# Ledger of designs, part 33: miniprotein binders against q9bqp7

Target 1, 240 residues: q9bqp7
Amino acid sequence: VPQNWFPIFNPERSDKPNASDPSVPLKIPLQRNVIPSVTRVLQQTMTKQQVFLLERWKQRMILELGEDGFKEYTSNVFLQGKRFHEALESILSPQETLKERDENLLKSGYIESVQHILKDVSGVRALESAVQHETLNYIGLLDCVAEYQGKLCVIDWKTSEKPKPFIQSTFDNPLQVVAYMGAMNHDTNYSFQVQCGLIVVAYKDGSPAHPHFMDAELCSQYWTKWLLRLEEYTEKKKNQ

## First folded at step 4 (miniprotein)

Design Jg1
Fold by ESMFold2-Fast, scan of step 4:
Structure Jg1 (fold): chain B 240 residues (1-240), chain A 101 residues (1-101)
Amino acid sequence: as target 1 above (240 residues)
Amino acid sequence: DLEELLKRARELLIEAYELAEKGDYEKAAELARRAAELAREAGNPELERQALFLAASLLIKAGRPEEAARLAEEAARLAEELGLDELAELARWLAEMLRKG
């Protein structure tokens, strides 16, 4: 069990919309500082099995593509993911200017892949917005907070070239989602409570994206695992 | 010709990955082990290490953990000799995991 347990949900907050809620989604900029990001914590605390699988994949790619080919491939994958997130922010933003971004971004296979998910997304509360957990000392940049089929969710958009039909196949993604959720629920820049998560895995070939919905109980279970990863990260930093 | 040995070793490793994707782990492991032998003959310890590490992982899938552990230990020794401490630790972890069951 984590030594420094802290609750994921804030009992002083509600997930219900208020008349005073802003009509425009929040977009708080991420400030660079020494506080670790969710992504950094997860990257520095990968399990040996995860490191093993990553090394085998890297070894194979370098063998087939060469060092330069591997660098080009990984840069291209990163760029595709970045463009996918930019397109989603544009689509989900109510502002006209943001919806008019590069038309090429709106026509990717990844965007086609998520169309059936997007029709069930409404009530967008935050887009590409920074969260900070002041007590647990970590930061993050979440993709989206919106209602999915009537439930307020932290939504994380993922790209994949291979099918991910089970939540277990998304590895650390559930931890990332609950880390953002816990931070936002205790961040003074936000006033509402999120109790659900959604991981959407989009496919390059346009095949239907897989939504992985996480209810409050599942979020609580992954939150405990996130706290353990955060403790491991903190201990490793003390021993450097 | 050392260059021909290295080229053949790389071709065998690529074939091993392709066979593994098709689920033929036994044949894939054999090709990876042959690649390790050719890399050793060519005097390329890094390619030998990579081939042994792949062979060990494929033998796990083939249901041969004891043999996989031995190849993982050899990969770890080569990684240590090359100063690749993180890869040596990874290979030793694999060997220990396999021995513990």
Scores: ipSAE 0.368, ipTM 0.798, lowest interface PAE 3.1, mean pLDDT 86
Fold by OpenDDE base, second read of step 5:
Structure Jg1 (fold): chain B 240 residues (1-240), chain A 101 residues (1-101)
Amino acid sequence: as target 1 above (240 residues)
Amino acid sequence: DLEELLKRARELLIEAYELAEKGDYEKAAELARRAAELAREAGNPELERQALFLAASLLIKAGRPEEAARLAEEAARLAEELGLDELAELARWLAEMLRKG
């Protein structure tokens, strides 16, 4: 049990979006402060087993591709991910007319992969927007807040070359999502609350993306795990 | 030629993995150690670190924990020098576990 328990949901916020919510998605810039990011917390609190598996994977990839090949591969993966997020932001942003969209960004297997998910996405509230948890003192940049099948979700878009049909295969992504949810729910820059998460795994070959929906109960379970990771991070930093 | 040394180091690592897949962990570890030496000679501390860490891991599987611990400590030192704190911690932990075990 976390020593510093804090709720994921804010009882002071209504689950109902206020009718006064702007039609334009929020895009709060990330302030580079001394405050740790969700990503940093997760990276620095990986289990020894996780680090070992990642290192083994890296070694294998370097053996298969060579060092330069692996660097190129890593760079390409990063670039593809970035382009995918940019394309999604363009698609989901009401201000970006189709005319201004780089058609080349839209012609990706990843974009094809998520088309069936995008059909169920509506009511976009935030895109590439910073969240801060004031009490727990962490920050993050969330990809999207929107309704998925009528439920308001923090949506996290992921790219993969390998099928990830199970939420367990998404590594620490569920923790990232709930961390963003908890931060948003307690960030004064947001007037609404989210109770659900969605991880979408897009595939390079255009095969249908896997949606991993997280209901309020599952989010609460992962929130407890997130709090433990945050405590571990905090303790580790005190000892440095 | 430094490029030739690096090429040979990489080849040895590939061979090490192939041997490991066949269950020949001792020979695989030796190849990985040799790869580390070549990487050091070539002035590539990251490749050296990787090779040492692999060798340590293979030596564990080969039932040689004391030797594995020594290589893990060396990998930890290189990781520290490279600013790879997490890998350094992992390697140190591995070394400690092997000494206690």
Scores: ipSAE 0.016, ipTM 0.298, lowest interface PAE 7.5, mean pLDDT 85

Design Jg2
Fold by ESMFold2-Fast, scan of step 4:
Order: sequence, then structure tokens, then C-alpha cells
Structure Jg2 (fold): chain B 240 residues (1-240), chain A 101 residues (1-101)
Amino acid sequence: as target 1 above (240 residues)
Amino acid sequence: DLEELLKRALELLIEAYELAEKGDYEKAAELARRAAELAREAGNPELERAALFLAALLLIKAGRPEEAARLAEEAARLAEELGLDELAELARWLAEELRKG
């Protein structure tokens, strides 16, 4: 199915805010249903290369830490990532109440890592908010929609540990961002248009985070690849 | 000293990952190869397979596909012997792709 049948950008929408929009960022809850999530589509359509890299990382960690140690390490990495996202939502949301837990997270290396990026982030429109593409029938939970250096972006926060790197689906990060973007642009719960993406990789040791900015043309290119992954997922689901 | 050989192999493998992150794929591949040899001496085929496969991937990044294909084939044989059939298939696929260009 050609990209021109399912455009990433909605010609009926503007990236300018409406006067009726609330001053508080949107946070639409994700409702679990039979509609596939972006994460599930990507996990079910990984390339052979991605499967190799993930299995290699898993084997290495098990050999280094033992099976119980690997489970504990993986749980801790997941928890740290979750706390990082919670801290960012707290920092970027004007109405969120700070908790004792959040006080400790604000001192983390990951938060220090993103300070330079956060200085360039303003005009937050959505935080930890559900998106659904009404025509293509997929859902997702995006991290953030805000202006980065004056451009409205879907922003995805990633964590990476040094010196022991945690292997993430870095190859699929742009696909995840454009999938959220396309969904939001066609979701009736939102009124604005997003045309840019930003992937921010934060480091545990506080080293400066790496921003990967995606302009409209790059987003359109990755959108084509996302549509192919979505089609592959749909084919696999039909042929079970 | 089986335990000392195993410890050295794991240290080299971790260092190989760190060098790969910094973009030093040639040195990373060499350390992974050394880790595989130490794992073999320690009688640990699981670690030997993992180290050989890592070395193959790093050699691809280093622009040495012929050597990468050879190590991927070795990793596939060990994976098959260990009953890791999916990993064996993937390693064989990698070797074939490297030869096709």
C-alpha cells in the first residue's frame, strides 16, 4: 500500500495552537484493546539483524551476571527508565505535585544529562499521552510533544548506561517517533499538527545527552518504513 | 585455572563492547576473538559461541566481511551443537549474506 494513500501529515491541520486549547499539557490515558500498539508492531516485525543483537546482549549479560542477576539487572534498568520518564513528566508539567521519590530522581545522572536539551524545550502540548491512528488502527503512548528550538516535535526520551551499554532498538527509534506523529496528526483528541521528531539519548553518568532531530522530510521517509512494518504485522496476524 | 580463564574471557568481551561503542571496531573484534579462544580453553562452548558471533558482527563494522563470514559459520556450528537452533540459523544467514555482497 503506497504512502500517498496514508500521509503522515494531515492537510486539515495547522501546527499553530488554538485559543481554546488548555494551558495544561494533554494527558489522554491509554486504553488497552485489541488494536495493536506501536511497540507490539515493532517487536513482532524485528529484522534478523535486530534479533541477533538482542539475543547476543542477553547471552552476554546472563554469562556475566547469572540468570538471576540478569533478571535483577533488567528489572533495575526498566525501573530507572520508568523513573526517568516520570521525572521528566514532573519537570515539564506545571500542575504535577513533586513527591519524595521525584526529589531523588531529579538528582540522577540521566536528568543532568538532559539539562542542555531541556533548556531548549518549551510550549509543552502533551505528556505521556495516548494516540490512535483512526484509519490505520494502531495505538501508542508518546512521551512528549513540545517545541524544541522553536519547532513542534514529538520527543522520545531514551536512556543509555555507560560503561556497560544497554542495547535498545535504536534502529526502530525513528519509526516509533513517526508512528506516534502520524497517529497524533489523525487523532480527533488532538487539534494540532506535528511535523518534526526528536530522539534524546540520556546517559546515566551525566554525560551530555545526544539529540537526534528529524525534520519533516526525514519523518516522511521513516513514515514509509513504518507503513511497511505495519503491513508486515497485519499479514503475520492474518496468517496465524 | 578454569575460573581464571573464564574471568579473563568475560573481561575481554566486556572491553570489546566498550571499544565498539567508541567506534574502535578493529580492536573490539580482536578482543572478542581472544575471548573466544579463552572460552574454548576453559571448555565453555556457550561463551565461545557468543564471543565468535560478536567478533563476526564487529568485523562487519570494520569492513572485513570475509573474516566475519568465517566466524559466523563457526558460531553457527557451536550454536547447533548447543541446541540453539534459532541462533544457528541466524548465524548461517549472516554468513550467506556476507558472501553475496
Scores: ipSAE 0.000, ipTM 0.106, lowest interface PAE 18.0, mean pLDDT 77

Design Jg3
Fold by ESMFold2-Fast, scan of step 4:
Structure Jg3 (fold): chain B 240 residues (1-240), chain A 92 residues (1-92)
Amino acid sequence: as target 1 above (240 residues)
Amino acid sequence: SPEEVFERAVELIKKLGDPKERAQIAFALASLAKETGNPELLRKAAEIVLELAKETGDPEVLRLLAWVLREIAEISGDPELKEKAREIEEKA
């Protein structure tokens, strides 16, 4: 039980579009400062089990690729993930098209993997946009806020290689999503409320992406766990 | 080949003096065995985990080894390995 509990949803907000809302998706730039990011809080509060799982993945890859090969592989994984996010932002933005920016990404297995999910995505409200929880004092950069099968969601795009998925942040993905959700719901730069989350895992070989939908109740459960991680982070910083 | 990678990992375990580092390599070895689904590699990984558990009294290392053994037990469907994992966790 967190000492400084705060609700994930804002009772003064609606998930319905407001006439005063921008017609173009919001893209608020992230301004880094001493306020911790969601990613930093999660990295600084990993459990021993999570650390060991990451080290196991690292050692397995080193055994296969060598130390230099592992560094190159990891760099390529992050670069591919970055390009995948850029392609998705272009596809979902009304002012940009993939054809105009980077036609080479049209042949990406990751983009093919996610096509069936994109057919169910509409009403994009935010893309690559900064969020800040004004009361709990943390910041983040979310991938996308849009309707998935009619429900407004914080959507997080992930890439994975079969059979060896990159697991650096896999276990904390639900916490990341609800942290962004809670921040957005209480950030004065936004006027709407998000109650659902969606984690989409796209595959390099073009196999159909797996959507992991999180309803309001599940989001509330993960929110409590996020508050505990945030509290742990704050206590660690106080004791340093 | 997976067999060659497995042999390299076994050699590394023998040369490492730190129980925690040896446990991490065993963890990677178990992961490789799980990916192949090869029953022989899974049994060999389980034996290595059991040997390392006998050599250490470090609670964190024992918890890691127990967790790894439970994963191998689930994939292989071996109820005796499940019980051995439980015993290792209790020793921690």
Scores: ipSAE 0.000, ipTM 0.220, lowest interface PAE 13.3, mean pLDDT 77

Design Jg4
Fold by ESMFold2-Fast, scan of step 4:
Structure Jg4 (fold): chain B 240 residues (1-240), chain A 92 residues (1-92)
Amino acid sequence: as target 1 above (240 residues)
Amino acid sequence: SPEEVFERAVELIKKLGDPKERALIARILAYLAKETGNPELLRKAAEIVLELAKETGDPEVLEQLAFVLRSIAEISGDPELKEKAREIEEKA
């Protein structure tokens, strides 16, 4: 059990819309400070197995592509992921113009990949929005909060390239989702409760994306693991 | 749903004063209609593009609207829409 245990769900909140909710999705800017981000905590507390698998993946890719080819490949994957997130934000945002992303939207196999998932997404409440856990003292930038098949979810969009996907990109995704969920549920900038998560893995070739739904019970299980990672991060920081 | 996203984009076009911004959202409407394969959304997107083309004299905007309408015409197989797209392109 983590020493600094805190509940993921807030009993004072509901997943139903209230009268104070804005008609447009929230987009709270990320305020940079000394407070650690979810991604930083997870990166600094990888297990020995995760570190080993990442190193093996890197060596395999360098063997196949050469060092310059590996750098080009990883840079390209990062850029594609960034464009994909920007395109999804634009598609799901009723108040934004798509001046800069229009051509990228039309060309993207990743967008084709997620069309069957987007069909089931509605009631968008937040897009590219900052969350802060006021008690546990961490921050994050979540992709999306919306209803998926009628259930309010924190949705995380991931890209994957065949045949050379990043092994590590899936290992901590559930922890990332529940960390955002717990923060949002206790962040005074938000008024609603989220109890479900969704990780969507989109494919470059347009093959149908894989949705990984997380119900409230599963979210609670991953929340405990996230609290342990946060505790580990805090302890490592004290010993530097 | 894509239908809800489509309707929100239609409402956004009505609120935008910039013809260039309206043309970009119209392109997204065509994309959503194409991806759903819904003939009613394709018809609605075409009607919006045609209405926007009547309201603007900006050659860059007209070129974008013609492209969108041509894309809708190819998906729907409507020869009249192809001819209307050509007319808009000539107006640019």
Scores: ipSAE 0.000, ipTM 0.081, lowest interface PAE 22.0, mean pLDDT 76

Design Jg5
Fold by ESMFold2-Fast, scan of step 4:
Structure Jg5 (fold): chain B 240 residues (1-240), chain A 92 residues (1-92)
Amino acid sequence: as target 1 above (240 residues)
Amino acid sequence: SPEEVFERAVELIKKLGDPKLRAAIAFALAALAEETGNPELLRKAAEIVLELAKETGDPRVLRLLAWVLRLIAEISGDPELKEKAREIEEKA
């Protein structure tokens, strides 16, 4: 197989720790440029079914809460998600303070929800870090790269008000994870290889989070679906 | 559904002019067909790969298509597809 044709895994890289791996997690800032982000590609290539379902949900919520109530609700959901990510970065960072951890844990049921998952997370390599696929020309900002139960994973933290016991219920989340994985594996700013993904769905009430582990085979399958979305995005750009 | 994604990918192959991208999408079809467990979709994926192989002279594209067809042969257990993959590799 030609190495320069859209592989998710880089055969020149190992997934095992080595002496050149950083002792502190990498945090490469996302820089503005004309290259599309993973989230933009996914947003611009939603199926008609996904668009319809999203619009129906919005209309139902507006009917129940009013326009101002809907705006307040969506703002609060966004703020809770942002705060959850900030708390996780603090907890997983080497420079975490006990006071900051305690305050975040007491204020968020989402953090309580992920405690059993965090017990199995170690060897953090990257936090809130930018990735770029030079060949396929897309960028992203991933949440976390760490070992989960001994396997190096791209980890994506999600907040939810409803259970998600099957990975198929996470919509575009698997595509987002593998897009970050493929980019990182071909980004010169990183020296390691990731072959697994993990989507962690945390609950506001502190109910145990659901981990959706993606092995190398499943990641390869979702990678092919991501390539379809990326190509659709590229074609839509040409026709504008 | 996976079947809907499969049909969308087939339409994208028809519209795209880049042989490398068409071959990459053919691999996506093979992976999706395997995920559904539907032998008919695996057969359709193999047919698309064989058609693309007839339309290109690029050795790199031919090697990728041969590799994809070999994967379909392994999943389906079809020795005829394995032989056709060898023929594509020889043209490369």
Scores: ipSAE 0.000, ipTM 0.129, lowest interface PAE 21.2, mean pLDDT 75

Design Ka1
Fold by ESMFold2-Fast, scan of step 4:
Structure Ka1 (fold): chain B 240 residues (1-240), chain A 82 residues (1-82)
Amino acid sequence: as target 1 above (240 residues)
Amino acid sequence: SKIIVYVIIEAPSPEELEEIVKRIEELAREHGGRVVDVEIEGNRAFIVLELPTEELAEKFAEEVRRLLEELGLRVEVLVERE
């Protein structure tokens, strides 16, 4: 159990629409560099098992592609992910006009992969928006907050090439989602409550994306694990 | 699609590691799988196994966790789709 426990949900908030809620999705820019981000906390508190799996994957890829080939591969994966997120923001934002460049992004296999999920997404409340937990002292930039099949979710979009590696114990995506959720639920820039998460894994070949839905109970379980990782980060920082 | 299972164990002696690896290989075969690779670092062994389905991989992983916990050993079992 974490020593400095804090609740993920805010009892003073509701997930129901409020008349004062903006009609346009919120997009708050990330402003603070001195406060650690969710991704930095997770990167600096990887378990020995997670480090082993990452190093083994890296070494195998380098053996297959060469050092220059590995760098090119990694850069391409990063660029594909960035373009996928840009395309999704354009699709889900009612105030953005599609340009020729955006139309080309919409032709990717990843966007085809996620079409079946997008049909179930509505009521977008935030896109590429910053969250900050003032009490726990961390920040993040979430992808999307919207209703998925009628439930308000923090949605995280991921890309994968087939065949897809799936590693459960090193899969920090659920921790990332609940960290954003807890921050948003206590961030004064937002007025609503999010109790569910959704991780969507899209595939390069256009095969149907896999949605991984997280209900309130599962989010609470991962929240406890996130608090432990945050505590570990704070202790490591004190000892550097 | 084949499923890759990673088993990470820590044991007090090399002889115990060798016996545990053999037992894990036997369990994998009972579930239609095989050992792909074994790496030893000090008192730890990192075992890579291939299983034919997610259902069999899940059953195998649960039996491995149960076996090693009953032996009082540290264990981590990770399942990866190939």
Scores: ipSAE 0.000, ipTM 0.183, lowest interface PAE 12.9, mean pLDDT 77

Design Ka10
Fold by ESMFold2-Fast, scan of step 4:
Structure Ka10 (fold): chain B 240 residues (1-240), chain A 82 residues (1-82)
Amino acid sequence: as target 1 above (240 residues)
Amino acid sequence: SKIVVYVIIEAPSPEELEEIVKRIEELAREHGGRVVEVEIEGNRAFIVLELPTEELAEKFAEEVRRLLEELGLRVEVLVERE
């Protein structure tokens, strides 16, 4: 049980989002500061199994590709992910100027992979937007907040070369989603409540993406695990 | 419930890794545990073990660290409850 427990949902906010609230911005830029990011907390508190599997994977890749080949591979994976996120932001933005920015961003197997998910996405409330939990002191940059099949979700877009049909195979992704959700629900820059999450794993070859929907109960379960990771990070930083 | 221990070893040669893995397997048995998985990838060995209790897992981890320190080799020992 975490010592510093805090609720994921804000009792002062409605769980019935109104798309007509014009006061909430679609995008708040992430400002660099000393407050840790969600990704930093997760990277610094990986489980022993995750550390072991990551080191073994790195060794295998280096043996296959060489040191320089491995660096090139990881750079390409990062760039592909960045382009995928930029394309989704462009596609989902209600602003025509962003949609016209770059036609090359709209072409990839990853975009083909998510087409069937995108048809069920509407009522976009946030895109590539900064969130801060003022009480728990962490920040993040979430991908998207929109209605998926009529439910308001924090949506996290992932790229993968291997199939991820089970939520368990997405590792820390559920923790990332609920961390953003909890921050947004308590961030004074936003006025609405999010209770659901969605992890979408897109595939390079255009195979249909796997959606992993997280209802309020599941989000609450992962929120407790996120609070433990945040506590571990705080203790580790304090003892260094 | 068993405790899982992860061991990562780096040595100058694969031949040295094979010998060290055998010694680690013996140490695990002495502490009531067993080797679940071993993979040698070039100059590094990746070992997964199970120990019956957290106390025995910590004692085992300390013995492994001492063994590798005496050999002048790099080792990482990670203890986690499954």
Scores: ipSAE 0.665, ipTM 0.922, lowest interface PAE 0.8, mean pLDDT 86
Fold by OpenDDE base, second read of step 5:
Structure Ka10 (fold): chain B 240 residues (1-240), chain A 82 residues (1-82)
Amino acid sequence: as target 1 above (240 residues)
Amino acid sequence: SKIVVYVIIEAPSPEELEEIVKRIEELAREHGGRVVEVEIEGNRAFIVLELPTEELAEKFAEEVRRLLEELGLRVEVLVERE
């Protein structure tokens, strides 16, 4: 049980998504500060088992591709992920703010993969926007806040070459999502509250992406786990 | 946005590993980044670094790969967006 409990949801904010489509998605810039990011907290609190699994995966990839092949692969994966996020931001941005869409960014298997998810995405409220939890003292950059199938969600877009049909296969991504939710729900830069999360795993080959929807109950469960990770991080930093 | 870079290294000895980790830390600083975490198990290190931009992260990753290749060491570098 977390020693420093804090709610994921803000009772002072309306639980009902305001039906008014925001004219322009929020994009709060991430400022460099001494406050740890969500990603930093998660990374520094990885278990030895998680590290081992990551290493094992990498070793297998090196065996399959060779060392040079793996380097190229890693570079390409990173570049593809970046381009995918840029393309999504462009797609989800209002038409009036659409800079000349680099048509080349839209021609990817990952974009093809998420098309069926994008059909269910509407009411975009934030894109690539910073969140800060002042009380719990962490920050993050969320990918998207939008309605998915009529439910306001923090949406996190992920790229994968391997199928991830289960949310459990997404490692700490659920923790990341709820961390962003909790921060946003208590960040004064935002006037609304989110109660749901969505992890979308896009695939390079254009196969249909897997949506992992997180309802309020599941978010609450992962929030407890996030708080424990945050406490572990804080304790680790005090001892350094 | 800060970019996280994971570096996994296997060295012939713990002493060599420590030196390599130090060099990687120096490289990170040269690219405006820092080491966030180092876990060492025997002759293996797992290093988590933060770089200020994707471009710097990519450059750093390439330099790390080059350095470790020159040393004949097994290295895995993963760049992740926050």
Scores: ipSAE 0.013, ipTM 0.253, lowest interface PAE 8.9, mean pLDDT 84

Design Ka11
Fold by OpenDDE base, second read of step 5:
Structure Ka11 (fold): chain B 240 residues (1-240), chain A 82 residues (1-82)
Amino acid sequence: as target 1 above (240 residues)
Amino acid sequence: SKIVVYVIIEAPSPEELEEIVKRIEELAREHGGRVVYVEIEGNRAFIVLELPTEELAEKFAEEVRRLLEELGLRVEVLVERE
């Protein structure tokens, strides 16, 4: 049980999205601060098992590609992910920004992969927007806040070359999503609350993306795990 | 402390693999455990589970072995003992 319990949901905010669709998605810039990011917390609090799995994967890839090949591969994966997020931001942005769309960004297997998910996405409220949890003292940059199948979600877009049909295949991504939710729900820059999360795994070959929907109950369960990771991080930093 | 169980399976198809993973997840729940991680590569899955006790982990492991052997599937199950 977390020592410093804090709710994921804000009772002072309405569970119902405000009826007025925001005309423009929020894009709050991430400020460089001493405050740890969600990603940093998760990376520094990985379990021995998680580290082992990643190292095993790395060693396998190095064996297959060589060290230089692996570096190149990693760089390409990162670049592809970045381009994918840029393309999604462009797609989900209001039509006025459509004229600035780089058509080349839209020509990817990952974009093809998520087309069926995008059909169910509406009411975009935030894109690439910073969130801060003042009480718990962490920050993050969320990909998207929008309605998915009529439910307001924090949406996290992921790229993969391998199928991830199970939410458990997404590693710490559920923790990332709920961390963003909890921060947003208590960030004064946002006037609304989210109760659901969505992880979308897009595939390079254009095969249909896997949506991993997280209801309020599942989000609450992962929130407890997030709090434990945050406490572990905090304790680790005190001892350094 | 929770007991970690590793299951590696190979199935004839990705669809069958997904169904088997679901069944393993159900079995884990029946033994008070859960799936922690799943990695899929082609027709192979690497599954990491947590069980509450060594006894439950061993029972789970035996059930998984039996289930998958009866299906004619290749399975490796490792119970991590402290």
Scores: ipSAE 0.433, ipTM 0.788, lowest interface PAE 1.2, mean pLDDT 89
Fold by ESMFold2-Fast, scan of step 4:
Structure Ka11 (fold): chain B 240 residues (1-240), chain A 82 residues (1-82)
Amino acid sequence: as target 1 above (240 residues)
Amino acid sequence: SKIVVYVIIEAPSPEELEEIVKRIEELAREHGGRVVYVEIEGNRAFIVLELPTEELAEKFAEEVRRLLEELGLRVEVLVERE
């Protein structure tokens, strides 16, 4: 059990829309500061199993592609992910001009992969928006907050070359989602409550994306694991 | 600390791999363990699991080998202390 336990949900908030909610999705800019990001906390507290799996993957790829080929491959994967997120922000934005600008990106296999998911997404409340947990002292940049099949979710878009039909194939993605959720639920820049998460894994060849829905109970379970990772990060910094 | 088990399986299709992974996850739960990671690449799956004790990890490993042998499929199971 974490030493400094804090609830993921805020009892003073509702997931229902209210009259003061903006018609345009929120996009709070991420401010540069000394406060650790969700991704940094997770990278600095990887388990022995995660380190082993990452090293195994790296060695396999270097053997297959060579050292220079591996660097080019990882650079391309990063760029493809960035373009996919930009295309999704454009598609989910209410602005027509942005949709027209990214027409070429809308034809990508990744976008084809997520079409069946996008049909169930509505009521977008935040896109590429910063969150901060003032009490637990961490920050993040979430992809999207919207209703998926009628439930308000923190949605995280991922690209993959390999199939990821199990949530366990997504490594720390569930922890990332609940960390953003807990921060947003206690961030004064937001007025609503999110209790569900969704990880969407899109494929380059247009194969149907795999949605990994996380209900409130599952989010609470991953939240406890996130608090343990955050505690480990804090202890490592104190003992240096 | 937990005991880590690695399972590598091959099947004729990715769909068959998904069903086998589900069965392996169920077997792990019966032994007090869980699936930590799954990677599927073509007709091969790499599975990482955590079990609470060496005794349960070894029993689980034996049952996984038996399951895959009954299905006529290739399997490799490794038990490692964390």
Scores: ipSAE 0.220, ipTM 0.690, lowest interface PAE 4.4, mean pLDDT 84

